VH-VL binders against q96il0. Designs and how they scored, part 98

Target 1, 167 residues: q96il0
Amino acid sequence: APERGAERRDTAPSGVSRFCPPRKSCHDWIGPPDKYSNLRPVHFYIPENESPLEQKLRKLRQETQEWNQQFWANQNLTFSKEKEEFIHSRLKTKGLGLRTESGQKATLNAEEMADFYKEFLSKNFQKHMYYNRDWYKRNFAITFFMGKVALERIWNKLKQKQKKRSN
Below, E stands for the ipSAE of ESMFold2; O stands for the ipSAE of OpenDDE; V2 stands for 0.75 times the mean of E and O plus 0.25 times the DockQ between their complexes.

## First folded at step 3 (VH-VL)

Design v7 (framework fv_ebronucimab)
Fold by ESMFold2-Fast, scan of step 3:
Structure v7 (fold): chain C 167 residues (1-167), chain A 120 residues (1-120), chain B 111 residues (1-111)
Amino acid sequence: as target 1 above (167 residues)
Amino acid sequence: EVQLVESGGGLVQPGRSLRLSCAASGFTFSSYAMNWVRQAPGKGLEWVSYISGSGGSTSYADSVQGRFTISRDNGKNSLYLQMNSLRAEDTALYFCARDTEYGSFSFDYWGQGTMVTVSS
Amino acid sequence: QSELTQPRSVSGSPGQSVTISCTGTSSNIGAGYDVHWYQQHPGKAPKLLISDNSNRPSGVPDRFSGSKSGNTASLTISGLQAEDEADYYCQSYDSSLDAYVFGTGTDVTVL
């Protein structure tokens, strides 16, 4: 489901590092990694004579980007929060302070963290499974529309050749 | 089973505000763009507003631009329409509608609608 | 607001076929945007009947078919039944308005 393409009707992507593509760009532009999702946003070039099919493809790609960035931003936030809670709980159980003598955050070794990773993966198994399923569905749809756009461009070129060859 | 249930409609005087809600269930709410579509009594359908799955992109019909605000709370599976500076011509049954998956530009599921009457 | 143009009403007898036209402009249907169709019974929400010009959603009888040519789309109901008596709306997208647009609606009567 595409966002309607009008400057006055569109808003900047939420939760994504904003960037400005080069002025008068004729190509897609790739920005710096988003601070929350750690994914690089793509700014899509809009040609003057964009077909409805090309618009559908572009909007699908834009929406997939927003969906993907929000998923990972939320996942990274949840992981960080639960990781800190786990570390604090374990340090308290061991009778250790939350900070080292130098004031740095106290950490657990890799063996101790294995319990957290197992619990986190188990707890989030279904969430990640549904994410992967939806990611593949979206990529299939994008590939399908890319194929349709390619066919449209081929037929447009064939029609132009027919007109040029007519006497 | 996909379900959309609107609420918040009622009788309101011109110039006042009203907030509509749509409760979604039976699907991954955050994966779908959502729309509001209205229908004045005895008349046809009119698209009002769009919001992307993440909430990062919104758009509005010219007739409501600057007065209405669409929003969503993905943690609560809820869609909202804040309607300000209401006019008599905003009187309509307001439907919550789900955008069809992956680029169809159509609405595959609709709620039952909530009636908004703007009258002095 | 520009709407897609539909006849106000069409009628037929049980078992007959009826066709509803939906005429747009060069900024919507003529620009190549797909046309979708919705069925609305009195007092009920619209239901998606045909998507992307001719695709039937799961659960829609094969009596319903859609087509598109140039600036015009058509919905055909074959083997007309009493339950088909409803309002029918076409819908597309308009590049000049940057908005979804609906047809004026057609009331189908089964005589």
Scores: ipSAE 0.287, ipTM 0.705, lowest interface PAE 4.1, mean pLDDT 84

Design v8 (framework fv_ebronucimab)
Fold by ESMFold2-Fast, scan of step 3:
Structure v8 (fold): chain C 167 residues (1-167), chain A 120 residues (1-120), chain B 111 residues (1-111)
Amino acid sequence: as target 1 above (167 residues)
Amino acid sequence: EVQLVESGGGLVQPGRSLRLSCAASGFTFSSYAMNWVRQAPGKGLEWVSYISGSGGSTSYADSVQGRFTISRDNGKNSLYLQMNSLRAEDTALYFCARDTEYGSWAFDYWGQGTMVTVSS
Amino acid sequence: QSELTQPRSVSGSPGQSVTISCTGTSSNIGAGYDVHWYQQHPGKAPKLLISDNSNRPSGVPDRFSGSKSGNTASLTISGLQAEDEADYYCQSYDSSLDAYVFGTGTDVTVL
């Protein structure tokens, strides 16, 4: 069940899209944007003779994708909830109902909403700072492993070329 | 300072359930994969279960597959192991262990362990 | 369970060198997966001693060294000291099991 390896039940819901590439695909596949994070998931191709370095790179990229999807799904959920709470609070302060006479959701003007956006960004500054730090660390690690994999592939091609000459 | 503290161990009868917890501090918990590793009295280390930093990926040793469930609560910096259908063979000291950052696949920090005894 | 094979025990005198072997298969060490080593004193948690075949974590003395060739990894303790009496475990990853695997463990005695 999704709850087995999932985050706490009351955190952001799992919104990661499920997709499969064609059976004969030899490349990574990109899916549609996730409902909650707005990020496109990538299904990574697994080579038949995947090396340990290639597997480490793939799993690091998969984990980074999961981490990134979870962060933005949570952030978007928090934003939506706090936005609605802010609108509700401001309308109550003004003595207005939550819905218009036409039954539509009541809204605030752009100047009033600017206060919410400023407050939200300030409140989440440290959280976004830690996200950026970890994001850079992950991308440096991915780049490092990509370099190691590239060197391994060059080395293997050189070995095969020499083996062909010897045979 | 990185710290991992296990709890929840105890004496339990065969066929019953037990839930272990591990409290983490001193690092960004959600950035690290976590593991449970056990050691039966006088025996060697045996890997039990893995969970990715986000909690999206889990895996289990064949001996516990279908009986144990690993989970985490990143908001509480906590790791859990739900152990069902316990057997005498599950008697062991259970360690919480942190996976090394970004691609090494070693266990760089360990808790002190919590003892689980499965006996009538 | 397909665990890595270590000798049960190794002994030496103070100041000598001892080597502990860790033998795997084509699905783990032989496939090219890195080997890590842990030191465990009685009643205590394991401590990471060597990572990625030969890397020493901060605080580990340089008399501990690791190497790997083919299906076998080795931990060498030079200048053996009394505080080195402990159990030593190797660890790698097995692609067939999709699992971390530990060695059978080696008890090191001094004297």
Scores: ipSAE 0.510, ipTM 0.779, lowest interface PAE 2.2, mean pLDDT 86

Design v9 (framework fv_ebronucimab)
Fold by ESMFold2-Fast, scan of step 3:
Structure v9 (fold): chain C 167 residues (1-167), chain A 120 residues (1-120), chain B 111 residues (1-111)
Amino acid sequence: as target 1 above (167 residues)
Amino acid sequence: EVQLVESGGGLVQPGRSLRLSCAASGFTFSSYAMNWVRQAPGKGLEWVSYISGSGGSTSYADSVQGRFTISRDNGKNSLYLQMNSLRAEDTALYFCARDTEYGSWYFDYWGQGTMVTVSS
Amino acid sequence: QSELTQPRSVSGSPGQSVTISCTGTSSNIGAGYDVHWYQQHPGKAPKLLISDNSNRPSGVPDRFSGSKSGNTASLTISGLQAEDEADYYCQSYDSSLDAYVFGTGTDVTVL
């Protein structure tokens, strides 16, 4: 009613960039690497006329990215924490301080670290196996929906061409 | 076997808070989005809140926005709903419901629900 | 508040067919979002009955069928049986609300 008339009729629908070149700023954007996961996030472009099928694909890709980021952030933090605990424990067992005379972190040689790497890999084997399984499963689903979206777009283009030719 | 078990419901006075829990088992919890859906006595179903599998995305019905907070602990296979500033209109059976793995926008498994009564 | 409109009640005799309509708008069913159906017996949790307009989950009898046309979806129960007496809810997604929406619910009575 009256207050709705205060909204400009020429106010553009949300979020669509109307000045983008087709290849860059109107497509997905890739961000800087995350501090913990070391993965680059993708910020997904949302088209003005997104279909339900396109939205399903976008949300599946976003959820897969969130899942992937969280997995690697946690894995990297766990690795770093357990590595420090192992080094600390081994140096104390040997009667050594945590720092050298130069103030640097005291380290173990590759042979001494081999035990840690073997134990870390062993106890995380099942976790990594299930991660790989789920990663492939998610990418299969994404590929399937990408195919459906491509077919929908082809069908819409053919439909538009038929209408143009009938005029 | 997929199981969802809600808990934490009870009688609470208007203006107070209550926290609901949902214990999930029988599936890879972190791979599924989860929802809370409520049903007032003798009334229909009303969607309340959504959380993505990772917990990175959440959304809420307008009626609870700013008062309720959905969260999850994937390490404990648990879903939560923190309900603040409760109103008599929040009285309902609260269901935990699993969203689809491949983005089909429906609820394939439901818990039995936990009753929340907001009354003086 | 429910967003999709269903009849309050539908009744039939054993062996008959009944149809429940679910009417939405251009921001949900009319936009092409799929419609899903749930069955709820008194005192029980809802159970998924139909997904993606017409797909039956394992264990759901073929007497239950779904369809969608324009802004309206329909659930048809053929060969109505006493155990079909329950509440039925449609559900879709609304792009303008960015939210799941349920129907008002239909009480099916077997006379």
Scores: ipSAE 0.456, ipTM 0.733, lowest interface PAE 2.5, mean pLDDT 84

Design w1 (framework fv_ebronucimab)
Fold by ESMFold2-Fast, scan of step 3:
Order: structure tokens, then sequence, then C-alpha cells
Structure w1 (fold): chain C 167 residues (1-167), chain A 120 residues (1-120), chain B 111 residues (1-111)
């Protein structure tokens, strides 16, 4: 089947600063990657007849997205800060300036950066383990509520069939 | 063990401001939504404010909307309530309460409370 | 704000059963939102007693049970004991207020 349309494709290039859901969205909409977390936000569709369980599920999914977004934004900022501090420290030790003749930021080669990556991963190991644990817990909870919503919808359909036949 | 400890309460004049703090320990603070619930002397419980685990979503009771601001610092395991334009009817014991896991909207752990008295 | 109606007080003798009602509206309990119950002893913080209508948290005696039907939730304390003397609050969520709502509270006296 063909690609849906121009609205879908327009999101990726210059439109990343403007998150525009489809004009008539009956489904969740996925936006461009966030500048800090590099994750795509989801705008959740709110049904007109949203049940309490559906609302709980939606709010849980929204909160999980916010949690995930903030975690990765903070990790990326910490990584960038510590990486810059490491590069500056190494350049000072070598007696080199922090910028090149062209005014660009001086950098280290991949072999020199390997020490930083190993130290950063080691330092943040426990933080990432807690993230993974909570990520799995959240996804289990979302799946569980999705199951509850599915059962509610099946039950409501059965009730409607029974009610229709009783009338 | 899960512990929530409130502080910052005291005697304050009407129209002034006060900031409450709640120190959390024994759990991954950023994974839980948090609430402030108050109880006037001899009265029942009244929900005041909600903040999501990430801090991205907040909500307030109509009685405090526009005057109170809930915030959190996940790096310090701390919850805050900035109370502006205080009124006599804001006099209450203020509890910090944790939302039960993942959207159940029950308060599974409570602090001991901090007393706020608004009078001249 | 207290949007859920509870009886002001309920009393019983040791060993008896007492039931506390919690009546809401079509925007909260009647809409299908779950009801939670809290026990508060004098001078103490509230403790979660029943969650999601009928679930008992760890450490809560099986003498405590909850149910929900229509606009009303109920907390039943069987085999009433002296330590059950406390204030009890129901709590739900109200879609029209977009807020958590508590019951007016019920004082349980064991005498």
Amino acid sequence: as target 1 above (167 residues)
Amino acid sequence: EVQLVESGGGLVQPGRSLRLSCAASGFTFSSYAMNWVRQAPGKGLEWVSYISGSGGSTSYADSVQGRFTISRDNGKNSLYLQMNSLRAEDTALYFCARDSEYGDWAFDYWGQGTMVTVSS
Amino acid sequence: QSELTQPRSVSGSPGQSVTISCTGTSSNIGAGYDVHWYQQHPGKAPKLLISDNSNRPSGVPDRFSGSKSGNTASLTISGLQAEDEADYYCQSYDSSLDAYVFGTGTDVTVL
C-alpha cells in the first residue's frame, strides 16, 4: 500500500520545530525527535467517550513518556558536559589550545576518547540498571492496563448485545 | 523502607508566602508521582496538588489554583510546595503522599505532616 | 474538597461487623473510578487500608473488605476490635474537577 501522505513526510526536515498532528487525528500522533532526549514525543488521542480505565492508561503512557524523555535528556546533557570536561582536561595536559586555528572546537581521536566512554559507562552503570528496571516495570503496567481496557471493551460489547436483544 | 519527611511549616501572616519541603527515601523517587494533601484541625482530608514522576505534569485543587506551585528535584529526592497569597483557610497539617505505582491513583505512603498556621 | 459522602460516625461492640458507605456522583464513583480507603488514628498520618475497591495492601488484616456498586463504595470491618477505633476516609477521582476527591470521613467508635 502507498505511503500515507505529505503530512507524515513533512515532519522530518525543517518542520522539526513545529509539531503538527494530522488535521483530524483519530489515533496517536508521533512528533519529531526532541532536541535534548533525541526521542520522538507521542501526542495521545483522547476519545470522546473515554472510560476511567482508558484515561488511567493514557495518563500512565503520557507519564511514562515524560519520565523516559527527561531521563534521556538529562543523560545526554551529562554525557555532553563530562565529555567536554574530559577533552579540555586532556588538551591542557598535552599543552594544546581548546580551539583550532579555524576557531572550531579541538577534539581527541577515537583511541583517546575510548577511556572517557569506558569511564562514563562504568560510572553510570547503576543509574542505567535502575532505568532498565523501571522501564520494564512501566511497560508491564502499561501492558496490564491495556489488557484491562481490552477486557472492558469486550464486556461492554457483550452488555450492548444483551441490552439490544432485551429491548 | 519508604520514608517521607515534611518540613517548612510554621506560623505565617495572611497574604505572605511559605515553602514546604518533603524529603523522600527508600524508593526510586523519580518513578513515582507525588501529592500534597492537607487536613485542617479537626477536619477531613483535602487533596491539594499532584506532580508526575518526571515533573512534566502538575495539577491543583480549585481552592489553591494560581496561588500554590508544586515542584520536585529528583536529584535531591525532594518535593516542594510553594504557597503564595496565604489565607486563614489554608491553615492545616500538610502531608506529602506518594501515588501508588503506575496510575492506580491511591496514596500508598504518607509523611507525618507539617503544620501551617495562617493568622495575624 | 470533600465530594464523597460518608456517615459522620459508626459504632459497634467488639466482635461485631460495621459497614461504612461512601456515596459519590456520576462524575466520580458512578463514572467507574476506583475507590480507595484510608485509616487514620488520632495524631497519626493516614494509612492506605483498601486500594482499587477491594484490594488489601500487605499488612492489612482480612477483617477489612471493600466493595463498590453504582455510585456507592463500602468498607466493611468484621470482628471489630479496639484498635479499629479511628477515622476512615474514602478517596476517588472526579472527572469534572480533574482532581482527587476525599470522603467527608467516618469516625468509628468501638464501645
Scores: ipSAE 0.337, ipTM 0.726, lowest interface PAE 3.8, mean pLDDT 85

Design w10 (framework fv_ebronucimab; at its last look DockQ between E and O 0.34; V2 from the best seeds 0.00; counts 0 for: pae E 4.4 > 2)
Fold by OpenDDE, look of step 4:
Structure w10 (fold): chain C 167 residues (1-167), chain A 120 residues (1-120), chain B 111 residues (1-111)
Amino acid sequence: as target 1 above (167 residues)
Amino acid sequence: EVQLVESGGGLVQPGRSLRLSCAASGFTFSSYAMNWVRQAPGKGLEWVSYISGSGGSTSYADSVQGRFTISRDNGKNSLYLQMNSLRAEDTALYFCARHTELGDWYFDYWGQGTMVTVSS
Amino acid sequence: QSELTQPRSVSGSPGQSVTISCTGTSSNIGAGYDVHWYQQHPGKAPKLLISDNSNRPSGVPDRFSGSKSGNTASLTISGLQAEDEADYYCQSYDSSLDAYVFGTGTDVTVL
């Protein structure tokens, strides 16, 4: 019985961007685009007196970023793989080699590639719909927490002003 | 309906390894952070480990740090806890617990638990 | 791990009100982290009872109420019923440990 080769699901390695911001930074830093997702990671600043609400917001933003990175890394990998398979299959059907006489990688014309894109989008439509739903949900939550943090900061400033007037 | 079903518990000797599983259903698994919480016989609840919805972030209690590994397979709606170098103190009922919606830091759904007994 | 402190047991007669305290430290409840409460019947999984100090999830009776002041949270059970006999746990987050923390648990008995 032929050993069915375990399809190594090439899960995109969770490449934690090795981008390390300067230790003395008091601001969020944007790293270079990730090689898999092509998204720029943000390193979030942690204030010394971070409130519980600020911490919740920061963690939610971090988790959302990770979620986005993973989704697009996997999506890009899948896209690249399926694209290559499509090109190979079409070239084979045409009796063409994978390389031109000049040694360049053989490519398909724009019309043939349009068929690939259409098929790919159709196949992944539901996945994209779920992504969009979750993206909106996450960003709404982040915005809500941003509002709460803003209110908390205003309240704290007001309390400090009152205390200074009473002394 | 949200369901969490733990499995993989059993009797093991100290120093051995065990892998727990939690099968999730009734919700979009990848959208929720997941936790392991344990309860020693006749004792209180103890948080063990956390994993984000994407699996990109993990955290552990000091008592299990370096010995336990939490992971998830969102394609299988499954949560895992790899327990290495087990100790008698790890004897407990292990619950799979879901975080509620985004930004909240409490557990809205719990499984029935799987019993792990570490004994010589 | 730093546990939140709860009374070991609380008892009351049917129809009475009982209160369970949950005392934390400056790194958890005192730092402003929210407190959540769970009910656990014997041989059952914990069930969320109160979230975010005072929020009642759907299906939780109005006789259960939560509050928080300073480094202490409280769960009050008004009109105690036989079905309320269970263990109750508070839960919060500790910034010093970067961990979720539970209370020591309170056994509620109905006399």
Scores: ipSAE 0.620, ipTM 0.848, lowest interface PAE 0.9, mean pLDDT 91
Fold by ESMFold2-Fast, scan of step 3:
Structure w10 (fold): chain C 167 residues (1-167), chain A 120 residues (1-120), chain B 111 residues (1-111)
Amino acid sequence: as target 1 above (167 residues)
Amino acid sequence: EVQLVESGGGLVQPGRSLRLSCAASGFTFSSYAMNWVRQAPGKGLEWVSYISGSGGSTSYADSVQGRFTISRDNGKNSLYLQMNSLRAEDTALYFCARHTELGDWYFDYWGQGTMVTVSS
Amino acid sequence: QSELTQPRSVSGSPGQSVTISCTGTSSNIGAGYDVHWYQQHPGKAPKLLISDNSNRPSGVPDRFSGSKSGNTASLTISGLQAEDEADYYCQSYDSSLDAYVFGTGTDVTVL
């Protein structure tokens, strides 16, 4: 439609969103920050002569991006939900309402919120350790495939030189 | 030790629905893409469906597109296949199989399978 | 489906070598996609035997070897043994279907 831009967003069941790059893109494109994860997505250009190895690398990078976005979208939503529940519970214990006389959300002081942050970090420590381990494993794999693609491109250039000299 | 255990198979009438489950253990489930592969009695292997580790990407064989839905619950280490509008030709042993997320496109571990029979 | 073509059966005596071919098209093996091989004993799940054309997973005997040239991949079993009697399937990826494809399967008989 006329109102629609070339770029569209699509939201996965986990709250992760995707952008579609403009049809005329000739190289990788970086999108605006995702609503839920606050990470900038990369949209990968698909060359007309993409090799199977290049396709494997692109799909690996895309899957890693989706995994990373899902992790942070879920983490941010969990943090926000538990923060609001903590504030609500603490205010209820004090016999206070959820909003000030001006209609703004009632807040806890920094000392009271420190308890929440300590609890949240402690509870999620193991989850973040597993995230870091998997993040490094994925980056190692991406680097490995980038190296394989580079070697393939060097080999193809060498083949082209030999063929041109023979002709 | 990596283990995959399928369940939910059985005898169903044509046009009905059935949901298969696969329980995974011994590895970080969310780091691996998962697949369903089927084998009709006395026939060969046929790939059915793929789901990425995050669940963000799915794909299906043409023969099941629009009828089957693959899903996963990473918190429960479980893979699912919702099968709707079942046909006699869907009769098969259904395997769940692990696909690595590290850029290799093969199935390194398989479950024992669960039998789905679609017959009147 | 654009399934990969394998011979229905091959047979050999203990100690002999047998070779199973897996023939694809320009949209899969011919396009350069890797070929993987699975072994399936009667009543059992498939087991990964060869990955990425020629790599042996840990625990697979060195008498199993894989190769690929053009549109065709081959699995060779040297020093054939009774426990090799099984079905063998090749597998690749097809760019036109955007899907994983399996071979038609080969029954290996040892006698």
Scores: ipSAE 0.459, ipTM 0.746, lowest interface PAE 2.5, mean pLDDT 85
Fold by ESMFold2, look of step 4:
Structure w10 (fold): chain C 167 residues (1-167), chain A 120 residues (1-120), chain B 111 residues (1-111)
Amino acid sequence: as target 1 above (167 residues)
Amino acid sequence: EVQLVESGGGLVQPGRSLRLSCAASGFTFSSYAMNWVRQAPGKGLEWVSYISGSGGSTSYADSVQGRFTISRDNGKNSLYLQMNSLRAEDTALYFCARHTELGDWYFDYWGQGTMVTVSS
Amino acid sequence: QSELTQPRSVSGSPGQSVTISCTGTSSNIGAGYDVHWYQQHPGKAPKLLISDNSNRPSGVPDRFSGSKSGNTASLTISGLQAEDEADYYCQSYDSSLDAYVFGTGTDVTVL
């Protein structure tokens, strides 16, 4: 896939020196939790000499992160919306208003709210099962490419060693 | 069976806008990145745009950057291409193409295309 | 603008072999990006023919084969048949453009 949204980090300033700074500049770094998903985004390091295989791994990790962020942001929002709709529906069935006499939002007791939690989990069970399946599928793919990148790096070292001994 | 059906093509004047749609079926749409690829009459294939499965990452060919916007609605299994400031050179058959499953960079399924003609 | 270079046309008699070259640069094929091939019959959408340089998807006859060396990939049709008359496109990725790139296309004619 073409890469446009990933953070780029140069390891050395232009024209001065070719130096990879200590760990803080040459590594992935993790940002603060997203307000809606509560997930910490990873800001992926892009090496100057990134191989096609390394690029595939980085893009797969980036795309998995955005997929995961979107899922949990949507689920958190859905939970909040369906909770309020459930409360309002049950209050209407009882003939009660949406607010107490003090102006605060009317609520249901714990036993009544337990019905919501059971229904929410049941209603969203298949959605979470498909998420779980896709999460494992993505993580197996990431692990596979991590292994391929590791083998590529070993192979490149062997080729460089072989050329030095043969030249 | 995987199906991709494009629509929204037509005749349009230069400088105007047009919106293409692609209806997807037979697979879990949100799990696949999607692309638009175009083919001018009598000419070869040209990649136009990419969008990730979730829609969080997009990219564009230089020739359309800033004028075209790719988007998707995973709830409707639909891919879109908003084409603004159309030019005569945008005249082409526009294909919706499914990016292969995770980890590789080729297109395993294509729609039949929708024709866009930009002329005065 | 970066395109992968293919011959404009190739022809052969039934039963013969034809080979289509696809030549790139150091920012695409030469950088190690894989090459994929598509077949397009007149009035039809492209279909994936070869992925990852040499892999045949299910349903593609074994008379189609692919290879890659250096900056050049090749598609070979060994045992040309009438239904192979079509346009063929190679495709890769270009790191300098951050873009998918297609070949110029090759019209295969069966004599």
Scores: ipSAE 0.297, ipTM 0.697, lowest interface PAE 4.4, mean pLDDT 84
ESMFold2 (binder alone), look of step 4: mean pLDDT 92; pTM 0.942

Design w11 (framework fv_ebronucimab)
Fold by ESMFold2-Fast, scan of step 3:
Structure w11 (fold): chain C 167 residues (1-167), chain A 120 residues (1-120), chain B 111 residues (1-111)
Amino acid sequence: as target 1 above (167 residues)
Amino acid sequence: EVQLVESGGGLVQPGRSLRLSCAASGFTFSSYAMNWVRQAPGKGLEWVSYISGSGGSTSYADSVQGRFTISRDNGKNSLYLQMNSLRAEDTALYFCAREGEYGSGWFDPWGQGTMVTVSS
Amino acid sequence: QSELTQPRSVSGSPGQSVTISCTGTSSNIGAGYDVHWYQQHPGKAPKLLISDNSNRPSGVPDRFSGSKSGNTASLTISGLQAEDEADYYCQSYDSSLDAYVFGTGTDVTVL
């Protein structure tokens, strides 16, 4: 699993209602961080009268989330495995065991680990470049469709307001 | 350059199972949603199943829901359709088809199809 | 039961224009979902002919055109040629089924 701080168990209670207040608009639900990707999944709400444009935006956002989570889960697992292999290799070269005298997991100092980080980043440079390119491409598409949905909603509200005025 | 080739079709008895494969080449397979579409002899096209590029999202026609399972192996550039509890009305030529980018909903290219015949 | 409705057959002479209608419901074409068209010659896989109502993929002759209004989409073939003799299918998405739907198909004959 990737390392993560536990500081999020900080204080947060403020006024709890026995009744969930009615929502004026339904919204997406955000889940806890994924074990491997460390990203929070978004569970998209599907409106009863979802327009084709709204559906296209939602599916694009869902697909982008799946793509992003898969990339980072795989990247984090690869990093963890290669890090362990590097540590084992260097400890074996030094004639050291995998555990300390106290039974704690043996590790390398920051100077020794710097070689691993440099090598890992260099090795994965092209992969990260393609990730960034695709990430920006996807975000551009999402922003474009968000704009179209916003315009659609404005137009629909104007139509409804106009009809009320004519009555 | 961009190609889809189906395989795995054949003659099978009602109630049994069959697994179809679709081999993709000439494009980044994991970037595209894939679909299965079938055509009974002398009949029209019928959409069967969908799978997203990552494989995390799937959907099925009501006629096959609970019996068919779509899956993919992006490392092998391959799409699959596991067909269980086959019925005579599942007899058709099965096409795999690539979906357009960003939920476009159109299909291009199509494979040549693999024939599935369900009869005793 | 969820198919888009097309005429069974349409016929014309070489050089004539023919139009194929594709009628849906309020849960698909009527809801504003895009319509795509495919051409299928006997014994061959379908080929994308028109995408997103009116877009023509590269390699498709300009005599093929598409349009959409209300719950009906249309494919028009101008300057009809012998090689246009084929089956034509429209396709859209249905929100009530959460499924892609195809038209019943139209066989075009060149007399």
Scores: ipSAE 0.150, ipTM 0.667, lowest interface PAE 4.6, mean pLDDT 84

